# VH-VL binders against Cytochrome c oxidase assembly factor 8 (COA8): the designs that were tried, part 144

Target 1, 167 residues: Cytochrome c oxidase assembly factor 8 (COA8), of Homo sapiens (Human) (q96il0)
Amino acid sequence: APERGAERRDTAPSGVSRFCPPRKSCHDWIGPPDKYSNLRPVHFYIPENESPLEQKLRKLRQETQEWNQQFWANQNLTFSKEKEEFIHSRLKTKGLGLRTESGQKATLNAEEMADFYKEFLSKNFQKHMYYNRDWYKRNFAITFFMGKVALERIWNKLKQKQKKRSN

## First folded at step 15 (VH-VL)

Design jg53 (from jf9 with heavy chain S52T; framework fv_ebrasodebart)
Fold by ESMFold2-Fast, scan of step 15:
Structure jg53 (fold): chain C 167 residues (1-167), chain A 124 residues (1-124), chain B 108 residues (1-108)
Amino acid sequence: as target 1 above (167 residues)
Amino acid sequence: QIQLVQSGAEVKKPGASVKVSCKASGYTFTSYGISWVRQAPGQGLEWMGWITASEGNTNYAQKLQGRVTMTTDTSTSTAYMELRSLRSDDTAVYYCARDQLYDFHKGYSPFDYWGQGTLVTVSS
Amino acid sequence: QAVLTQPPSVSVSPGQTASITCSGDKLGDKYAYWYQQKPGQSPVLVMYRDSKRPSGIPERFSASNSGNTATLTISGTQAMDEADYYCQAWDSDEDYVVFGGGTKLTVL
């Protein structure tokens, strides 16, 4: 007999299930995507016995998340504003209104939009390169501190075993 | 160096038409458009429409459709705005303004230079 | 159909910071532009694309645009800044251009 099939899946595409009701009492949890950045925020659980090193790691992760959220919120907003300005300007130069006879928003053809996307990407190439550089630097720092926390937890385990033996 | 010079003040009777001119100098006329904006005494700015200088394509404010016509004469670098069936509430200072085309590097900077304005008074 | 709302008047003392607001639904999702008009004169573009200054406009002029509100800020306000200020944005629905109702800045 085969194993039981997978449980019913949530409609959310992320596949992250809700765990630890009430939500904020046991673990980190992931929220819905931010309207502007399209990134899912992580809300960090703070344990009562958090070490100074664990606190430093958590704050570094929080700072990195805020930096990342702000970068993409700004980038997406800039893209949206420039896209609308481009569309309005091109419709204006063609003598076209903002809406068709059917009441739909007027649109540009695929060729004109392709030109906009190409130029926008080209204009922002250096900005994206610097973002990638900073993203790697931040992730390296997080990985380093995760290693330190892991070593601290191993050492604490060893201390507990030693204390238990010396009773 | 960049200038937009408008025609002089006009006094018209209700039901008449007025045609205001705007002569551009100091730049390549056909590389830009011209927008028209009016301002009734003591009131704010109201956009009327725009015309692309090279192609003569126009977009008019919805409330003025059927009463306004914008044209250009590229040989004299002059834009024109004609408003028909004048009413007393058409009394205003009429401005032309240079309207930039979108540039991928600079973006858009509309209404960067304005004419001196033309007072049109509609009275009986 | 979009409406941009400005306060009719703002008063400030010389050397103080003046703040002029422009409110509209989802205005922060569009670029905002600002014009200065002195009595008997044509409007002058003082800020474009939310926060950029044209050449010749003093650095004491700055602007922002977020959410539903765009703001023009004049630091160290001088008597020469006394004027009507108009915000402008792209209209989303019918006409291409929409202007705010204007704010009269008085420097006393």
Scores: ipSAE 0.485, ipTM 0.779, lowest interface PAE 2.1, mean pLDDT 84

Design jg54 (from jf9 with heavy chain S52D; framework fv_ebrasodebart)
Fold by ESMFold2-Fast, scan of step 15:
Formats: structure tokens, sequence, C-alpha cells
Structure jg54 (fold): chain C 167 residues (1-167), chain A 124 residues (1-124), chain B 108 residues (1-108)
């Protein structure tokens, strides 16, 4: 790896290490996919002078992310449990073991798996529709508060410009 | 009413075979499987195997593979479990239990009805 | 090969909540089932697919399953609930079915 612009750093206090806490990060950042939901979390930057309106927006976004993560972690776990139960029940019905003679996990053919996917989708259709409705409602609320925050910031900038012109 | 009725108690010598019956009534026999579960005196439950009442396909616990045979007679709605080369540690109460096929609507409910049990004693 | 570990015994007074645990590696990735067995009787299915109750089982029976531990909970425990309780899951390696060692619930 290339080293470029190496400079003297002799101003740091001797024997003291400091970390920049996540809350002091300059911008929002995106993490790796969650092990269960397979969704990437967003870590929100919290400014020192956060307004009450900005705090409401951030909390709404955090709450929406938690809800979304929880929904998909639960859905993926349910899918995995249902799939394994279906496979085991079908193999058992056929008089087959869970492992092949080579020690590999036994599987069903494409036609049988298609039956499972069709029925799982059908069974979860209403749950998926409610998820979509809630997802859109939450995003409309976030967009609305983002608009309010934007207007607040514009107003504050206008106030500062007037003050600077007075000086 | 759904009911599973098993054959009576057996006393066997080591090396002998035992065949336990389980007569089903109150449901369509061929729409379900039958699992066999045993319980040694003062011990827990141990799964032995399963048979599909429709096709006659079987799955046996690995420890019992080669010693156990499960069959059904659809004309009498009866399941059978034969255990060969009996050892003293095969002394147990043997249960048959109705084992549901996977149902997308209800899900899977294994062992929803049990027979009364058959005591098999192996002694010399 | 797979092992489901249950406490050998649990004691509660009438009206108290009984909690019976069943632990196994990644048990929460599988469906858990629960059976009640009274002395001299056959087992009875009391909970299936982690948290579902069969017809005829009282509402005071509930269950959960997450991580490595499945739990059977009996609220307002009655003398008639005194029994051995067994958890069950499917063994993903050797056999289709594995049972826990059983827990004796005493109501005194």
Amino acid sequence: as target 1 above (167 residues)
Amino acid sequence: QIQLVQSGAEVKKPGASVKVSCKASGYTFTSYGISWVRQAPGQGLEWMGWIDASEGNTNYAQKLQGRVTMTTDTSTSTAYMELRSLRSDDTAVYYCARDQLYDFHKGYSPFDYWGQGTLVTVSS
Amino acid sequence: QAVLTQPPSVSVSPGQTASITCSGDKLGDKYAYWYQQKPGQSPVLVMYRDSKRPSGIPERFSASNSGNTATLTISGTQAMDEADYYCQAWDSDEDYVVFGGGTKLTVL
C-alpha cells in the first residue's frame, strides 16, 4: 500500500489515545449487512447543536430502520425454518435420510421446491402487503420531516445572512 | 374420535424379536404417517422411526438401522414395528404416534395422538 | 448427535408461573415442540412450531424459541399441570427427531 504525505505528528499528547465516538462522526455512514436481516444499517451523525425538529427526524429514521431490520430478520428466519421443515418432511415421506451416502445434505428437486416457494408466498401475501403499506407510510413521514428540517435550515441561514450584512 | 390402540405387553429373551401393533381409527389412515417412540424405565423419549401409511416408505433411527422394520396394513388401518436381536437395554414402553404430513395451511404437528404404549421386557 | 438440554426438575407453587427451558446449538433456527407426560400415561402434544397451541390446550400454556433456547411457560400453574415435559426438534445431522431429557414439574 502506498504511503503519501507522511507528516510529523508530534503534537498529540504522549501516552493518551482518543477515539472519535460514532456520535461525533462527520457524516452518516453505512455498515455491513446485518447477519439476520441482510440489510445494511445506517449510523446517524448527531450534530452538537441538533434542533428538536432534527432530533425528531433522526429518531423517526432510527425507529424505521429498527422496524425494518426486525421485520426482515424475522421473515428470513421464518422462511428458513419453514423451508427446512418442508424439506425434512418431504424427504421423510419419501423414505430418504437427511444425508446422502457421500455425507452431503439431501435436497429436493426443483419442482418440489417450486411448490414450497409458491405456497410460502401465498401464505405470506397479506403480511407482505401490510409491510409495504407501513414502509410507504414511514417513508412519507420521513420525507415530510426532512422538508421541515430543510425549511428550518434555510430560515436559519437567512437570519445569519441578515446579521452579517448588518456588520 | 381419533384413537391408536396398541398390542399387549411382551416378555422376550435376548436375541429374540418382538412385533408390536398399533391399530388406528377415527381418521383416514393413509393421509398420515406413524412414528414409533420408546421410553426405557425412568428415562426419556427416544425416536425409533417413521412409516408413511400411504406408500409404506420408512425412515429409521440410525442406531436401530438393520434391527427394526416398520410396516402397515391399510385394510385394517394397523401399523407394525418389529425389533430384532433384542438386548436387555431394549426394555422399554414402546409408543406409536400419529405423525402429520406437512400441511401449508396448519403447518406441521408431529405426534398429535399417541397409543397407550406397549411394555416390552427383555430378560434372561 | 444433537443434544437438547432441559433442567431435570422445576418446582412452583399453585398460581405461580413455571418456566421450562430447552437448550441446543442454534435451536432457534429450528421449530421446537413440547409434550406433557403424566405418570402412567402417554405423552400429549401441548405446543408446536415454537409457540402454537393445539386445540384443547389451555391458554395459560405459551412458548418461545430464539437463539439457543426454547422456553415453555405455564402461567397460573395448577396441580393438574404436574407432569414431565419434553421438548423436541428435528436433528439436522443423523436422525429426523431428537427429544430433550425431560423436566419434572412439581406443583406444591
Scores: ipSAE 0.525, ipTM 0.801, lowest interface PAE 2.0, mean pLDDT 84

Design jg55 (from jf9 with heavy chain A53G; framework fv_ebrasodebart)
Fold by ESMFold2-Fast, scan of step 15:
Structure jg55 (fold): chain C 167 residues (1-167), chain A 124 residues (1-124), chain B 108 residues (1-108)
Amino acid sequence: as target 1 above (167 residues)
Amino acid sequence: QIQLVQSGAEVKKPGASVKVSCKASGYTFTSYGISWVRQAPGQGLEWMGWISGSEGNTNYAQKLQGRVTMTTDTSTSTAYMELRSLRSDDTAVYYCARDQLYDFHKGYSPFDYWGQGTLVTVSS
Amino acid sequence: QAVLTQPPSVSVSPGQTASITCSGDKLGDKYAYWYQQKPGQSPVLVMYRDSKRPSGIPERFSASNSGNTATLTISGTQAMDEADYYCQAWDSDEDYVVFGGGTKLTVL
């Protein structure tokens, strides 16, 4: 049995996801949750006639996704590392080993774990505030460019209709 | 000023026991634990075990289980490490080190202060 | 067996950047710690929790930890940095603590 929180072996020969975007898709595709961030990646469809403005929007969305993935991968890793140190420190303080009599990983009771979760959330409050601020800024920028793309598409339709009426 | 002061060098015969002391000062002794780490000549660091400054609870390295005993005297802020049935391969410098308990504000800082070391030589 | 592997020695010239690696299976899933030991002296904690520097340790010391490898980096290496360096992490078994085999840094 693999140790809790420590995967030494991969049971599959391939470490690559078995999921991929459908072939010839005309829409964005959502993948399975990332192992580290636990967020679902979006694979963006690129149309053949993509405008420079549409490309800027897509790249902004991709960059924001990468930033978001990295933030949560780092946050989840930090949580896991601190949780392990907390558990080990508390077991050591109690004079207990890392393993039970049955050879399984020792753990703490729900009350002690609740204290850890509360303190971890409190300690990371400032970091989460900055994350939310940056998340709102990025979404505002994306919304702004979405508006620009929408206006460009409306203008192109109007030009096409005018040209069609002119013969 | 935080300081750990250890007892002096010892020369022992095989089969004897040695007891090394580590006197702490400059902090609240009962708020921290003490780990013991040894280093054979020209070799790396080897963890021996840990003792709580408050409860006196201990955790010993698996290899030393049954030969090592760690104790504390809170009235003198002193930790002790006794190693029994000494062998020639127990010849080493023995260190005590402050092992900070997990603190959400400061984090965990293992072995943030070390004693000066005690040379224990085991020879016939 | 040693769980954490370090190169036995690393040599750099004064002013150059020294990099000391510490490798272990999924070491990046744990916090890594670094100690400096000069001949005849006790070890000194120089980096904790992967990349945090204790008070009194020069800014030229930095560290990282990802994947299977933790790295201690010393920028603008000085003669006084010549020492043995040990990495440390939590042991996932009964002992709580595992040290790397140590790296002798020589400044020539």
Scores: ipSAE 0.546, ipTM 0.807, lowest interface PAE 1.7, mean pLDDT 84

Design jg56 (from jf9 with heavy chain A53P; framework fv_ebrasodebart)
Fold by ESMFold2-Fast, scan of step 15:
Structure jg56 (fold): chain C 167 residues (1-167), chain A 124 residues (1-124), chain B 108 residues (1-108)
Amino acid sequence: as target 1 above (167 residues)
Amino acid sequence: QIQLVQSGAEVKKPGASVKVSCKASGYTFTSYGISWVRQAPGQGLEWMGWISPSEGNTNYAQKLQGRVTMTTDTSTSTAYMELRSLRSDDTAVYYCARDQLYDFHKGYSPFDYWGQGTLVTVSS
Amino acid sequence: QAVLTQPPSVSVSPGQTASITCSGDKLGDKYAYWYQQKPGQSPVLVMYRDSKRPSGIPERFSASNSGNTATLTISGTQAMDEADYYCQAWDSDEDYVVFGGGTKLTVL
């Protein structure tokens, strides 16, 4: 039937692109996690009648998302590089190869890996504190602009009601 | 201050063995490893292997396994590299280099100081 | 065994910026290191852990590493920078160390 045909045609296709939201979206869209940061990106819809204030808010949110994505992509990559370097250095010091006889990557025991994790966190503590500080500063700014946009919308509704009453 | 001084040039016949020395000074010898790297004429750098003076552990490049032996004498702060069954394609400048052990604060810094090199020529 | 590919030669005029590339599969997932070798001399470490500069190396030396390509950049290149440059990384498969084939930098 036509109802079933229309429903099947409206079914979202499997395998949505990792890199792009649906092209005809009229709403914000949340994508799959980024390969490096493990964070989900938000793709913002731009309305035809976007006010300058709404544009500032959107750009602030986009800039904050890019900053956040870059921070965690860099942090995760640094962790991975230092972890591999630590493992390789320790295996080399022990006179061991990089692969087991089964062809799997050689590993260190849980105690040695726990020591690495503890030291990595300690070494990066100040960096993460500054990240948290900047994260809260950015969210305060976004909240402030969200408040301004809300007030602008209230003012516009009040202005429209006054115009209606004068007609 | 920190120096690695190698033994002099050698000429060998195919099938012979060569033993190159590398005397370290200016740092605690047992706190760092020593890597050996060679360079054939007009060619690039090739890693041969590594030794820990503190632990005596070695790790050799797979293509040289069975022909190379690395040792150290902690009392003289000297590392040695012996290559056996020499072939003409073993003709190269042989370098020793200080190879830092991983440190959580400093990170890993391989080959921060190099010896002056030892030319080994293999010909009939 | 991992392979690091470098251009055989790069030419630059004095005062210009030189860029030397080093390409390898997932090289950006590893730390890259750079060495300078002048004729008749031993190699000298000029960059470590992708972008860090040892004491004594001029600020005009910088480096980056992302994706499959690490790049050594020399700004305001001087005649004294003329040398062979080698990149180096950990070999994940077989041996512990792999070097690039080297790039001869000529300052004309």
Scores: ipSAE 0.557, ipTM 0.817, lowest interface PAE 1.7, mean pLDDT 84

Design jg57 (from jf9 with heavy chain A53V; framework fv_ebrasodebart)
Fold by ESMFold2-Fast, scan of step 15:
Structure jg57 (fold): chain C 167 residues (1-167), chain A 124 residues (1-124), chain B 108 residues (1-108)
Amino acid sequence: as target 1 above (167 residues)
Amino acid sequence: QIQLVQSGAEVKKPGASVKVSCKASGYTFTSYGISWVRQAPGQGLEWMGWISVSEGNTNYAQKLQGRVTMTTDTSTSTAYMELRSLRSDDTAVYYCARDQLYDFHKGYSPFDYWGQGTLVTVSS
Amino acid sequence: QAVLTQPPSVSVSPGQTASITCSGDKLGDKYAYWYQQKPGQSPVLVMYRDSKRPSGIPERFSASNSGNTATLTISGTQAMDEADYYCQAWDSDEDYVVFGGGTKLTVL
């Protein structure tokens, strides 16, 4: 499916775009913005000697990224659907068609669109508050595990130093 | 309590015009629009157009090409749909339906109440 | 212009789940609506804005809309649910409204 952006991108079951980093990367890779969420995905490098704790941290970060991508993809879709219905309803009320005489898509003025944006944000206020709460909870967990991984790495360096001195 | 009551069945010859009425009750007539939808025998639903009761503005389906006119009389809470230059393939049950105006908090709910339908038969 | 495709008929036994699909290009990017019509009667709105149920419509009715397909699901189907079902969406190109061709649900 050349040149078919929507068809070329495999969408994960969650609704986010599929993207692969360069092969044989030895570091984390940041991809282009997702079509639906408009967020850049991070593909995490998996080291050969990953500890169980490092694996747990990586999976937590991956799961949090997927949750974040799903939330914004769904939010953007809801916004788009509501915006389309608002525009169509207003054009219909004005006695206007969906297309101009030149065949272009009909639009509303900036003042009417500003009113829509204000009201959409207002009615989604509680949803965004819950998102922020969950975002803080997830980041707290990630920070906690990052601390544990840091301590593990310090301990391993000290052990390696001792082995070097003993052998 | 909300009702849309339509005029009775009509039989017309090809080339004639028909005007169907739809009397609304149980709500503030000017707070909603009215859409018209028709259904040929044994066929599906086809949208014909819409009128804003408060503004008087109309939007018609392109297929009807200026053969249709929608009007309202707010003093009697009645909507009208006139179809001209009738053809045999205009034989259908014609429905009026309440068409909600967009509300930021409740959203859009089209065709939440329908009239009982008016059979228009076009034959020689 | 925009086309919504429905299967012409679906048959289920009483108590089983009926699924009626409505397919259209990028239909999931729009809100979908569903109407029930019994013989000789006017259509009745049974689902709106993809998955919302109007007051008075039984809990056994549910719906979804994703990708190119909207689906109306009737759980524990009853004989009284036998009817024609139509999906509807906003037309993005010329006319404001487009309906699916309809699906006759038979409860045997």
Scores: ipSAE 0.543, ipTM 0.804, lowest interface PAE 1.7, mean pLDDT 84

Design jg58 (from jf9 with heavy chain S54Y; framework fv_ebrasodebart)
Fold by ESMFold2-Fast, scan of step 15:
Structure jg58 (fold): chain C 167 residues (1-167), chain A 124 residues (1-124), chain B 108 residues (1-108)
Amino acid sequence: as target 1 above (167 residues)
Amino acid sequence: QIQLVQSGAEVKKPGASVKVSCKASGYTFTSYGISWVRQAPGQGLEWMGWISAYEGNTNYAQKLQGRVTMTTDTSTSTAYMELRSLRSDDTAVYYCARDQLYDFHKGYSPFDYWGQGTLVTVSS
Amino acid sequence: QAVLTQPPSVSVSPGQTASITCSGDKLGDKYAYWYQQKPGQSPVLVMYRDSKRPSGIPERFSASNSGNTATLTISGTQAMDEADYYCQAWDSDEDYVVFGGGTKLTVL
């Protein structure tokens, strides 16, 4: 193509992609923790001779990563918002301002924050249980397809050996 | 009930600017991004850019770099798209669509909800 | 330039299977998405991540994506399925969206 997308993206005057893996990687690449989910994203290498089974495994891994990133990004955002609302509510109940004399954010002690953590965990218990169930299901599926890919590679290697003997 | 409601039709002269709004409801606005897609009369869909409702970072189509600005107002759950130095070939229906918040591995991100569209006509 | 190529039109009889293709270099290595657009209306997501169906989309819609070609299949096509259909993918190197040129499905 006359134009290079990566070069043009690098010169963009406004925001660019949050996560940009290296070009020409021959292996999976692991990035820094995502700001929202606090999970490390993975860019999966696509080999030139990728089989349909290998493609299915890669797409399953990518889809699982997206699902996992979305869950924790949303969870962390909800946690931060509800934490601020809880602190504001408790400070108002005590007749205290949102800022100290030094301009710092007013905070609650650990004992008072324990009430928030208890409520948050209780409220999200069922959601976390479903997350764990889906997480195990997805990892089982990935492991299963990894095994199928490994068997395919072994079988193809054996076929090539047999073909050379016949020829 | 997730809904994106856009501002009304606009008629502009060449060289003017237009600012289209997209008001979101029925979901946590700051958990998603908004993509803008336009469609000239009788033509196909063309992606213009994306904005995060959480931190306001943007990514614009190269063809529109320098002419487009996307912003959000989290207090009203509204996204905006401003296109400057309008040309007759900017005449199109402009859509906002809900997109995912983070931008790595974007090959799996759908546009699952769309606004009703805003017709912008640029004529002398 | 458009990376994705669709046929301009496809015609089928009611009750028959419609097949709409979308071709691009190594498209099977990317996720494909499909949108339905009726005259005067906004696009509607009908298939995402190659073969997944959103809630509310009838089972007669299915899709696949392999090699260089993604295919949207509508079995038992009904008059209400008459619309323009657009495929879409993400260009990972450029971090931008590419749409196909669209296919007009006519149900006679």
Scores: ipSAE 0.000, ipTM 0.513, lowest interface PAE 13.2, mean pLDDT 80

Design jg59 (from jf9 with heavy chain S54D; framework fv_ebrasodebart)
Fold by ESMFold2-Fast, scan of step 15:
Structure jg59 (fold): chain C 167 residues (1-167), chain A 124 residues (1-124), chain B 108 residues (1-108)
Amino acid sequence: as target 1 above (167 residues)
Amino acid sequence: QIQLVQSGAEVKKPGASVKVSCKASGYTFTSYGISWVRQAPGQGLEWMGWISADEGNTNYAQKLQGRVTMTTDTSTSTAYMELRSLRSDDTAVYYCARDQLYDFHKGYSPFDYWGQGTLVTVSS
Amino acid sequence: QAVLTQPPSVSVSPGQTASITCSGDKLGDKYAYWYQQKPGQSPVLVMYRDSKRPSGIPERFSASNSGNTATLTISGTQAMDEADYYCQAWDSDEDYVVFGGGTKLTVL
């Protein structure tokens, strides 16, 4: 799997601000929240005897994580940008500056911001609907492959037990 | 804009060493790695190894271990690849390429930007 | 070490669909990448992680990867698409990058 290469190629020293799991971990490792998506990335453990089916499951989980991370990073960036543009537009309409006399960022009250949230949700309704649909499809696929891996592991245990007891 | 600029062509005798440079610009150098890929005349691409720009961690192709050394100079945003004990079959165009081997946000990285290539000719 | 096999050449008429294959043992369990190289130029990334297209690459480029075979598909092929195409994968078992032998695409 790819992560075996990454361990030897990119063994991060303790000073590097990148997510790097402990070298002897036999479990999935969870990193700190991403700056943009605010989601915690997962480093998937790769066993030495990873089966083709286990590789497919891991690849699917990694791909789903990347898709999910990218969606929320982009969504949060879009939200922040459009929120700032909305605030600037409203303050300009009122004849107000972008900063208060104390140097703080000028803000709108909750009632005015409700207009932005309503517009943003309406504008992004279809995008969020497709995200939710794809999210469920991906989780269904992951669950299905997890079931297949579980059956494979049960079969292998039974096969090994029978082989040992038949000798 | 993002750019990788390599040193000029070299002609070397068998047994000599060559050191190719790759100067990066337009991005944060220490946030990426640099892979080296060579291409013999009329042949395909061959990966040589990778170096991280921040810590200088390296990984070399097994075929070239013992003959290749990769380094970086973060103050000049430059990566270097030195190949020793040159043979005629080392004649190739040598490329550097930007590489972020594995990133949890992006997965396994492609080689998204490439240098212009450096022709190294090994002949007597 | 894993080997990626590509046909040495593929020929299509302008406007037709070109398909370039890349075969390797259990390649569908790995990510595939595709590069375009024109004579005297550096390779250019055209597809990454099986089916994703970089910004600036035309929509007529698409790709898939399943089983033992990854495929780069160019619909409505144009003269400017004439080039050598290389597939690439990460070989986790050997901790190496593996390139296919390359396919020369000829248009017309």
Scores: ipSAE 0.000, ipTM 0.473, lowest interface PAE 15.9, mean pLDDT 80

Design jg6 (from jf9 with light chain E94T D95G; framework fv_ebrasodebart)
Fold by ESMFold2-Fast, scan of step 15:
Structure jg6 (fold): chain C 167 residues (1-167), chain A 124 residues (1-124), chain B 108 residues (1-108)
Amino acid sequence: as target 1 above (167 residues)
Amino acid sequence: QIQLVQSGAEVKKPGASVKVSCKASGYTFTSYGISWVRQAPGQGLEWMGWISASEGNTNYAQKLQGRVTMTTDTSTSTAYMELRSLRSDDTAVYYCARDQLYDFHKGYSPFDYWGQGTLVTVSS
Amino acid sequence: QAVLTQPPSVSVSPGQTASITCSGDKLGDKYAYWYQQKPGQSPVLVMYRDSKRPSGIPERFSASNSGNTATLTISGTQAMDEADYYCQAWDSDTGYVVFGGGTKLTVL
């Protein structure tokens, strides 16, 4: 079965770019758009006193970002590849070469390209549906852990207040 | 009162072909697809393929090796499944079932209505 | 291609809760569907899209789908629930429909 949504993660190229956050920051850092996914990566700030629960939330957010980046990098590469194949196939069907009489690269008009977009969206609709389902599952989990972290922070503040009253 | 009514039982010799019909009623035929599922005696369900009633697009199961053809006749709201080069292990009850219009159609519907089944017996 | 594994048989007493499992790699990332088939009859859809119940299916039928396992649960099982049950999922890589091998539910 041909896999069209996700491409194998190779040693070179990986399909995603790396970025360098500022050396010293107390906030999350947002990088430039990735060449392949067109999504801006986020470098998450790590507090010195990060709790195990806070670490779990941060790792979940990082994993979700990596999954999201890879999905869209693969999707965009698949789109570009299939678009080129579609154009070549249609030009061949019309009995046309890949170059015009002037030596220019041959292309299709907007009406013909609409056929490709319809076919691509239809072909990838199921993958996009499962992507959306996974996206909601991941965001639900993130929201759940955000709530747990918030409760932990409230509890820690109460403990500090009680300790100060007792001592 | 959505209903799928299939053609009657068939007895075929090895190497022959069989064509089963499935007449739909009670809904807009071209708004849905039809899947074909078979079941050998005492065995489980095996998906054979799907056809769009509006577009005529098909998607066939790998193991049927180019010997199945699915068609529709929108004027009679009827789907057809033809299986060629019959073998004894093709003996099964063949079902049609209402499916989604496109393989990747939004609002995917499960197999919500099934035909009564058509027994195809392949014997010498 | 995805493979869905079901136990061949499950036996319960009337009024007991029956659980029928369907296992497949990352099945929880896909929609699962369940069909009931009584001897000599066509399959009947009893659960769709993991946990949704069609009109006409009793409330005692419920289902879940997470991780690698989808589960059909029948609470207060009745003699009329005795049947073969099949899970089904869509393989996104091939576009093919895959059925589990089926589970015979016996109500003793």
Scores: ipSAE 0.000, ipTM 0.448, lowest interface PAE 20.0, mean pLDDT 79

